# Ledger of designs, part 45: VH-VL binders against p56860

Target 1, 255 residues: p56860
Amino acid sequence: MMTAEVRTPEQGGGPLTTEPRAPRSAPGHADASAPAFGPETDPRDIIRWALAAHPDLLMPSAFNLNGVVLLDLAAQAGYRGEVVFVDTGYHFPETLATRDRLESRYPELTFVTLNAGASPDDGQTPPDLYASDPDACCAARKVDPLQRYLKEQGPSALLNARSRDQASTRADIPFVEEGGARRRVNPLAHWTREQLEAYAAEHDLPVNPLYFDGFLSIGCWPCTRAVKPGEDARAGRWAGKGKTECGLWQGENKL
Below, E stands for the ipSAE of ESMFold2; O stands for the ipSAE of OpenDDE; V2 stands for 0.75 times the mean of E and O plus 0.25 times the DockQ between their complexes.

## First folded at step 11 (VH-VL)

Design x4 (framework fv_lerdelimumab; at its last look DockQ between E and O 0.02; V2 from the best seeds 0.00; counts 0 for: pae O 11.0 > 2, placed apart)
Fold by OpenDDE, look of step 11:
Structure x4 (fold): chain C 255 residues (1-255), chain A 120 residues (1-120), chain B 109 residues (1-109)
Amino acid sequence: as target 1 above (255 residues)
Amino acid sequence: EVQLVESGGGVVQPGRSLRLSCAASGFTFSKYGMHWVRQAPGKGLEWVAVISYDGRNKYYADSVKGRFTISRDNSKNTLYLQMDSLRAEDTAVYYCAKDFYDLSRYFDYWGQGTLVTVSS
Amino acid sequence: SSELTQDPAVSVALGQTVRITCQGDSLRSYYASWYQQKPGQAPVLVIYGENNRPSGIPDRFSGSSSGNTASLTITGAQAEDEADYYCYSRDSSGNWLYVFGGGTKLTVL
């Protein structure tokens, strides 16, 4: 059992920050054929539209705050598909526990946990790949398993928890993206962190406890730390490595 | 109290058809998915089919696909299983089961079952 | 379709602990549920998800999962626990299918 090297609130945590990031170009382009949704549009209406247009809709999730909120909204809107999670082997116990609690709370949804079978003890996976080559690590442990599953399932669209408030790279994310292998629907595109937090609190959602310790974006424990007040929510991801995304949303093989 | 009562079972010859019914009470029938599960004499449980709360989504086991049709009438709180082209291997007690919610992986209530015997 | 396998029979002494295990590839991705069936009766849900008991199910019943397995544990087996136990889960083949294990007959000695 590997000991998680995580920063404590005293080391890198603190009060939550909701400072917006500077606008940047979205990784995808808006689908002009989609309905004209707006910032005041109820996300549930967007999801209902998506379900009607794409009955085979799937929901990838890492069960961050956005993901937990989206999951609840989707269930309310009538989503009864799969929630697809990739167990990288490096997730915090709190993340896995959050997944389990959500599984129990939403029996109407089908939780799918994928993994690459990578283990430090398998003799094939370098134990320090996350340090020596973060891109390769994410590719092997996260991106490849998910992409393989999605190719097999072949959904016409994905329901994503991405929002503009998450990072500068997502500042212009549209409600509906086209291009690539499938449509991407982002019902929470315009929800702020404050809105997400308020909704989660109001509905007593099982949010990852690490979030309240300053982990505003949670991934693998070797590559995740709490953020300082005023930092970008994703500043704690691959800190010092020059990496900002896991690769799921980049390149020709993006989701 | 949740109650599920199956009916329509009996003895039929191979190739014939039979229609099972399941009368539901004690819960809001129209809000929940419903399943059929069968059990051959002295054998284990076998999942047969599921239907969503609104009847729009239906899924079947490969063993019955193309021969059986699941349906429901929410106004009558009744689940149905139309069984066509019956085979000897379809002989079983047929249970209706309430989905925990809608198309979940769990059954929280079962009927007592109705026996279907397919024999020449 | 995916297959779930169970031992056909296990025994436990009165008051002792027994674990019934279900194995299958789909269990790597999905939680299972467990159903108790006594002779001449309909099945009853006893455990689902992580470790959830429906109302009316004694706390001596618990669930766990590891790798490609799911397990039902009875801590302090009672005479009335003698029954057939079935695991149940979704098929992971990409189709919307469900599958039962073969069932385990539990004898309480």
Scores: ipSAE 0.015, ipTM 0.547, lowest interface PAE 8.5, mean pLDDT 87
Fold by ESMFold2, look of step 11:
Structure x4 (fold): chain C 255 residues (1-255), chain A 120 residues (1-120), chain B 109 residues (1-109)
Amino acid sequence: as target 1 above (255 residues)
Amino acid sequence: EVQLVESGGGVVQPGRSLRLSCAASGFTFSKYGMHWVRQAPGKGLEWVAVISYDGRNKYYADSVKGRFTISRDNSKNTLYLQMDSLRAEDTAVYYCAKDFYDLSRYFDYWGQGTLVTVSS
Amino acid sequence: SSELTQDPAVSVALGQTVRITCQGDSLRSYYASWYQQKPGQAPVLVIYGENNRPSGIPDRFSGSSSGNTASLTITGAQAEDEADYYCYSRDSSGNWLYVFGGGTKLTVL
């Protein structure tokens, strides 16, 4: 059984739970048609629509720049649900510290940490799997825990932080993706890196300090490096292995 | 103007303890990570410890782990370093350094340092 | 964990260009930052990230990297640039652990 760490705005200062959260009730407005959204649509309007259509909406996040921007926009638009983070055991300390700053900034949100207490030597995967087979490592330590949680919670939609600043595969992401186990909503689908940076600076958002050190896409520390000038944002992930994206956004296993 | 003033240095016997303080002014202390960096006489710089803006996250160089404790009091704009089980190798000037963010590893302002001498 | 290696000393004629190098395996994944220290003074940050200068640092200072090597370049060296220079970067272990190089004494003449 997965361990989960939850801090909620309405429960006060009691200890955090390590047990899986109870499944949500039946989905609300799963059949509502999406409005026509365009490049000029305010992401908050997309989020407001998603909240009305999907009261059980969940937001997974790894707290990259786009995820931090989405979190702020969602809070402004009235999101009060869960922010779901998977502890792979390989996150940078800076990533965990960014989560802590976001928790403090948004006390109205519920931050859920899946696989809490994970470490490289916890026996969930062979010690060198991240290097020899990064897809298998990602499946075991990130994808599987998240999929198990989503199956238990049963949300009808996810709020995703996909944007045009990531891998080339995401350059064509629609605002709303149908199919799979649940609808996926991408309010930042047409935002550029420059727009994300400008927003974060204007609102003094907590960001991963590694962005000041040339990191543009931050994953687990064994397979993430600083991006050299002129390289694509994802060039620093799984360098030398040909992988440009983890399995969270591909195939029928999409979140 | 940003100012960092270290104090509490002195001469101490091996195995004993000492506490350093760093008084901060000219910036919002509670928004930034803080560091200790040391320099043995005639030697290079060595990073010692960092504490996050709110004190929740603390990290140490291997040479001091288990013996030194970094802390802060944001209501007093003061950074501390508790040094236990001191060794001759801990003899150094100890600098207080301001992170330009939180846990960013970049130190934009430094104090003038306080000398700790560990000798019998 | 990695160590950062610097030459202990380098010289440059006034007005000429000099490179100060820093080598370590972790520099394949992490940029170095650079600190200048004059005798009896606290260090000063001169380069962070790949090539960012804090406010007040002259544009004659620049940073670069290739492979496992980071470099600080001073074009048109001035007498005031005479100092010790330290590179500083991350340990590749994934912990919050950072190390300084041994330092390079720059002599201008």
Scores: ipSAE 0.589, ipTM 0.823, lowest interface PAE 2.1, mean pLDDT 83
ESMFold2 (binder alone), look of step 11: mean pLDDT 90; pTM 0.918
ESMFold2, look of step 13: ipSAE 0.321; ipTM 0.703
ESMFold2 (binder alone), look of step 13: mean pLDDT 90; pTM 0.918
OpenDDE, look of step 13: ipSAE 0.005; ipTM 0.506

Design x5 (framework fv_lerdelimumab; at its last look DockQ between E and O 0.02; V2 from the best seeds 0.00; counts 0 for: pae O 11.3 > 2, placed apart)
Fold by OpenDDE, look of step 11:
Structure x5 (fold): chain C 255 residues (1-255), chain A 120 residues (1-120), chain B 109 residues (1-109)
Amino acid sequence: as target 1 above (255 residues)
Amino acid sequence: EVQLVESGGGVVQPGRSLRLSCAASGFTFSKYGMHWVRQAPGKGLEWVAWISYSGRNKYYADSVKGRFTISRDNSKNTLYLQMDSLRAEDTAVYYCAKDFYDISRYFDYWGQGTLVTVSS
Amino acid sequence: SSELTQDPAVSVALGQTVRITCQGDSLRSYYASWYQQKPGQAPVLVIYGENNRPSGIPDRFSGSSSGNTASLTITGAQAEDEADYYCYSYDSSGNWLYVFGGGTKLTVL
């Protein structure tokens, strides 16, 4: 297995900017039938609503700061379902360690780790696919495994850790999204990064240590670097490749 | 050019209060967390406090917790440190420092500092 | 709180290489940043994110990490490099705190 390498802000290249680097995309469609949640609504109340409305709710997670915070809040709110993680084979050791810590901390939850089995050694996956075709790489290693699992499980809704503060592409994300295969609930839609940080600190949550070295959004090590001052939180993802999302939230295969 | 200019230092008696200010320029102040770091005469650097870019989140060193209050006015590009119940051991040059980025990990710019002397 | 330890003083001959090391448990998880402080001046960031140099910092300065240690290396020390050097890292032992090393006085001979 390939060992993960930690990337520095400098390795990302590009000039510093005070504006988000990721282009704004169309926001998700708000579900008009959902309660009128607001910025001051306790995320736990949103989660309680979601659990009542969707008992089969599942939580995909990559265990970024948002994910860790959401996981704790969900547990408090009474979530007892699955936490679904896709091991792409390219995760940082720190990410996997964070998963393990969380799994230990929340025994009431069921941690599910998916794996596509993609490996440079499998004779089928190009070793440099992440470089030659990042979209294909993400599709094979992340999107497809998750989609297959979700199709099989058939949850009526997903509990997502997305927030407006993560990127310009998520600036208008609603609490409850409709459309696609299922509802998407975003309890942390209005939480800022500093709110998340404060919460994590207050509750001594196991946050990925790379976060504190500038990795505001953590994915696979080949496509993740720390961000520089003023950069979008996701600027460190697929830096220089014209890609801003892994595909989970885009197109017809949107979760 | 990034500039940080501390002010408000002086000589005070133990138990008294003092308020420091740090005037920031050359960058978008409201987008960055800010720190206070102090250095006692002839001693090393000691982190004192941090405040988030919006001012909603704050952290303090144990040595000053409950006595010092960090705050900011983004409309004035100014960072503050309210120091109450001052002690002799609080004697130091106080520096304001800028977060390298918005998650508060490194300090890329420092002021020249302002001296606070607590003496009877 | 977690501690970062540094040797209080080191010396290097002009043009030679010196390594200043910082040790602490936090360094197993986090990169250190390094700050240079000359007498009567404010600290200056010289290395961050293990081995990143801010603009204006000479390339003779480099950073590295191993285990619970971080190191600042000056390759080809110059007279102007004589200063105090402090390592800094995140302290995760409590809440979100920050910690400096004790500082290392570098003398250039």
Scores: ipSAE 0.000, ipTM 0.487, lowest interface PAE 11.3, mean pLDDT 86
Fold by ESMFold2, look of step 11:
Structure x5 (fold): chain C 255 residues (1-255), chain A 120 residues (1-120), chain B 109 residues (1-109)
Amino acid sequence: as target 1 above (255 residues)
Amino acid sequence: EVQLVESGGGVVQPGRSLRLSCAASGFTFSKYGMHWVRQAPGKGLEWVAWISYSGRNKYYADSVKGRFTISRDNSKNTLYLQMDSLRAEDTAVYYCAKDFYDISRYFDYWGQGTLVTVSS
Amino acid sequence: SSELTQDPAVSVALGQTVRITCQGDSLRSYYASWYQQKPGQAPVLVIYGENNRPSGIPDRFSGSSSGNTASLTITGAQAEDEADYYCYSYDSSGNWLYVFGGGTKLTVL
């Protein structure tokens, strides 16, 4: 009742909307409308708003450049929650080393590793699945552990590092996405790669060293290559396999 | 000036052990990953092992896995290679090499090497 | 056990241009670095990334890549360029191994 949605709750125990709520909802209720944010809005102001509106906010991360910058901005803005990483068993050693450096740098944050100890030989998937059916591999090793965790924790919002500059599929990302299982907040929606690089350099952030070797979008080692100058940042993902996004942002497993 | 000085090489019998050291100076040792690379006499270079800046993460070539242990003491600026169950094919000059950062794809500085000879 | 292939030897006339090549499936995805080793000496990094030269390396050394091949080019070869040259990269097998090519002995005639 306090939080306005596009539609009114329906009788019959409807799962998508609620009966009217108690007045003056406590923090953590999805009753706050996002301010009108613009291209020059400081991402920390967006994060502060998100924290006030969603004290249960969670931050998933794969520790790419965007994610590292967001993590620092979030810490500055007062984020003290979880940073959730999924161990697929196929991460580059450089990615794991970046996570370790970030954990050491931000002791005030709680780093959660889902599927910890995963390896290609752990029996979670057939050894060749990443090549023969990348969607099934991603579903089993990345999407499922994350979705299970999110269902268990039930956060009302996520803090995401997506920006419009990353790919054509992201060109229209708003600062705040409504709908789905939870609200999604994109404080870096309008930041360019140049702004992210400048911020990381200015603050001496621990950036995945593969970035300096031309790996502009880093996933699992079997499906990631360096991009050539002028290519889209995600062109190095699933090269020759027809895949452009993982299941976290599409279909039945959308966050 | 970056310097890496290997020591501890010598002649040992097969099945015995040897411990190599690499003394580092001229840079902040604890910020960088470190490698061992070897070269059999008259042969090419072979990567042997890597250790992260903190010593927490380690990787080995298949040819030495289970027999060699890389370690470091950041308080002494020293890298180590414990070599157990030595074989004749382990005969080589062993180089200490500095990672460009921490698990980068290349080495920016090398020591002059120490010779290990495994023979009866 | 190496997946990076180099010709074992090449020759170049003094003052001429030579390319030393390194081939492997991983080079479609990863840059190579190049090391020069003179007899009795430790290797020296001469090219990293696609075409970055460390300080002190002459500008006659350059790197390039195309497809599964990385190349080291020496223009105006000099007598002191006579050495063994190794490429180095991450292998394509997913074993998380650093891999050297077999090496190329360059002879300056």
Scores: ipSAE 0.006, ipTM 0.533, lowest interface PAE 9.2, mean pLDDT 80
ESMFold2 (binder alone), look of step 11: mean pLDDT 89; pTM 0.907

Design x6 (framework fv_lerdelimumab; at its last look DockQ between E and O 0.06; V2 from the best seeds 0.00; counts 0 for: pae E 4.9 > 2, placed apart)
Fold by OpenDDE, look of step 11:
Structure x6 (fold): chain C 255 residues (1-255), chain A 120 residues (1-120), chain B 109 residues (1-109)
Amino acid sequence: as target 1 above (255 residues)
Amino acid sequence: EVQLVESGGGVVQPGRSLRLSCAASGFTFSKYGMHWVRQAPGKGLEWVAWISYDGRNKYYADSVKGRFTISRDNSKNTLYLQMDSLRAEDTAVYYCAKDFYDISRYFDYWGQGTLVTVSS
Amino acid sequence: SSELTQDPAVSVALGQTVRITCQGDSLKSYYASWYQQKPGQAPVLVIYGENNRPSGIPDRFSGSSSGNTASLTITGAQAEDEADYYCYSRDSSGNWLYVFGGGTKLTVL
């Protein structure tokens, strides 16, 4: 495995802080019609419910810790659908390797890798778009490909690995979100990082090696650095650029 | 200030058992994984065991697996190492160490260690 | 289990630069952390995540990695840097296993 470029907190372009990277944003709208799940609810039960309610459920993933844990839980719960990954062209080799390991571990699932086709060599994509316009970069390389695919597939719901412990902007994420193009199910909404790690350890899950080196949230290598203790888990994402999300969960085009 | 204080070391005969303790303070003990690391006299560091924050997950070095048991009592902010079937090669200073992050990887704080001598 | 290898001893003149290297298969996948241990003391973390320094660690300490190796570099060695240095990483045989290098004794001349 080739070691990708390592970015340290100091290389992030912004000051280190113990404060949340971003202020709290309005959480998704909780679906009142969904069962009253609670912090002690087994995520597998939530997933079983989701599968019953939404047989066409799809699971987008970037194979972070949350994603890996969710994938295992989903498989246990009987999920047999697609795991949808967007290869932005800027993923760490470790991320791609993690995907491959997961694909091998869960043959009952269908791994779908999307590709935007964007490259510095295509004559259309600026080579430094990630630096000059991170939003445009994420839109082109991540959001648009995923949105197109989801539009084509038309799932009634998404199975998401988001949790309240990931960032301040997700502090009030509900188990089931309504609104937008489809319902969103967050079985891990209340799982802490410690719980996720414990679960991963217990089940010997293939976690991205970079996670253990402080990359608590892993995206594209140009826009991802490790974090230091006390920092928000996503502080290493687009550090110093004023960007907190890739756009998947924002605006009218949110998933 | 973070403090880790090991205790329970001493001289024991081979085949005997010994229980080490590590008293933790200055941080939220229940949020972090903990490790035992040992160092034989004049030798290098050897990772011994890890326990998750909630004590539900444990991993061991092959050299101690089946003989040592790592545990913790979060209500007492204490880490334990039950050492059974002790061998001469288990002679070492035993350190408890705190996970650096809310992840298991690095050690930011170490105790001063407690010496365990296994000798006939 | 994975093994990490270090040179048992290296020397550096005062004010000069020294690199301590750790080698092992696990380093292809995982970064190393480095620990300084002075006689009669507990180890101290000096580098983690390839090139991150904990608070209080001088900036003369830096980390790097290449292939199956990790390196600790001291740029402008000081007398107080004389110590044993250990690399540490996850064992390639399992995500949740760990391994230390054999340690390197650094002498500052």
Scores: ipSAE 0.475, ipTM 0.806, lowest interface PAE 1.6, mean pLDDT 89
Fold by ESMFold2, look of step 11:
Structure x6 (fold): chain C 255 residues (1-255), chain A 120 residues (1-120), chain B 109 residues (1-109)
Amino acid sequence: as target 1 above (255 residues)
Amino acid sequence: EVQLVESGGGVVQPGRSLRLSCAASGFTFSKYGMHWVRQAPGKGLEWVAWISYDGRNKYYADSVKGRFTISRDNSKNTLYLQMDSLRAEDTAVYYCAKDFYDISRYFDYWGQGTLVTVSS
Amino acid sequence: SSELTQDPAVSVALGQTVRITCQGDSLKSYYASWYQQKPGQAPVLVIYGENNRPSGIPDRFSGSSSGNTASLTITGAQAEDEADYYCYSRDSSGNWLYVFGGGTKLTVL
């Protein structure tokens, strides 16, 4: 299983890319048909296809294990675009520290933080809304800012980190999802938790240290707990509050 | 071999200031968050402050917020604690502690501590 | 609340098993780490996560958790295990602050 990992010092100055991706501006950008991908397809080949088909590709991330592995694979495959993170004001300090380490490791990427500087007492929502109505809190602090940004930027596709290591409801994840406002590409669709952990260890990735403390699915601190051995990866989320997670911070976008 | 060596402790009157240092060796100092933890005589451990690996972020216990300042110099592998407006209840052994990561629940290495005594 | 509660003292006969407990609402959501402190010495990490031992910690030390309680168990207690033991975790609010329990003095008889 994955142990504590030491991140190397920063190696250089500015990012490798000097150009942020432009918003989609051309009417009628043609969608390319997805190739027949299979369980043994290298995720980097899927990412290269997605980049060629969707030069406006955008990567939302909450920096869970899947998202960190995807980010590394995407950088290797030539992704130079934005990594979009929503600051809800309720993230663990460990999550924010992981973002900082990823930014230092991948200077060629543009890390975008929506609602930067958010806090529980910033007036965006009543301070106890997360307890009384967690769906309304999530909508206001996570879903709405991301959806507004996506509408403004208009990407034709998203790069998502969905995999088989997440809740059992995701066992049959397609590599490419059609429908909704944009295409969703899941290069890790057939990767298992064992494969993700092995990759992260082999490449010394800066993972969220809560994973070493039994947190297999990490969201905001009011609704996240450590899971017990053998539990489903999402068992520590939304327990006793009558809500399932929306999945956005695990690379999923459903509008 | 990881070593953390605190210095700068001593006897000081209430209201005065003192600066603690912690010299680090045997690991890449700039990769890890660092902490100060104190222990009053005959009492338990109390977390005091944390600073991120690059010094950009800091957290303090409420008991010291506004009076203590944590800092680091990564080029000298040294952690600091500036202690202003000292009170008798600040009397303690002050330990320097290394985080497993930037910020976590685990301190894998501790210094031997330096005694600060605040009395008239 | 942020409090982690430990019994102030426990005793164990040489070679017997002892359990040191730590209680708090935060432990429903977070594991505790455990630190051993011998007189005149700095603390030493003995258990992290639920039951991970750092290198050099004997396998007679183990950790467990259930509900709002974390436990450190020493099987076959030795004279050198006589020390203060502190649990450590974050507060129940998910605030970035971390808290120690009050400590438990273990006496080996």
Scores: ipSAE 0.286, ipTM 0.665, lowest interface PAE 4.9, mean pLDDT 81
ESMFold2 (binder alone), look of step 11: mean pLDDT 89; pTM 0.909

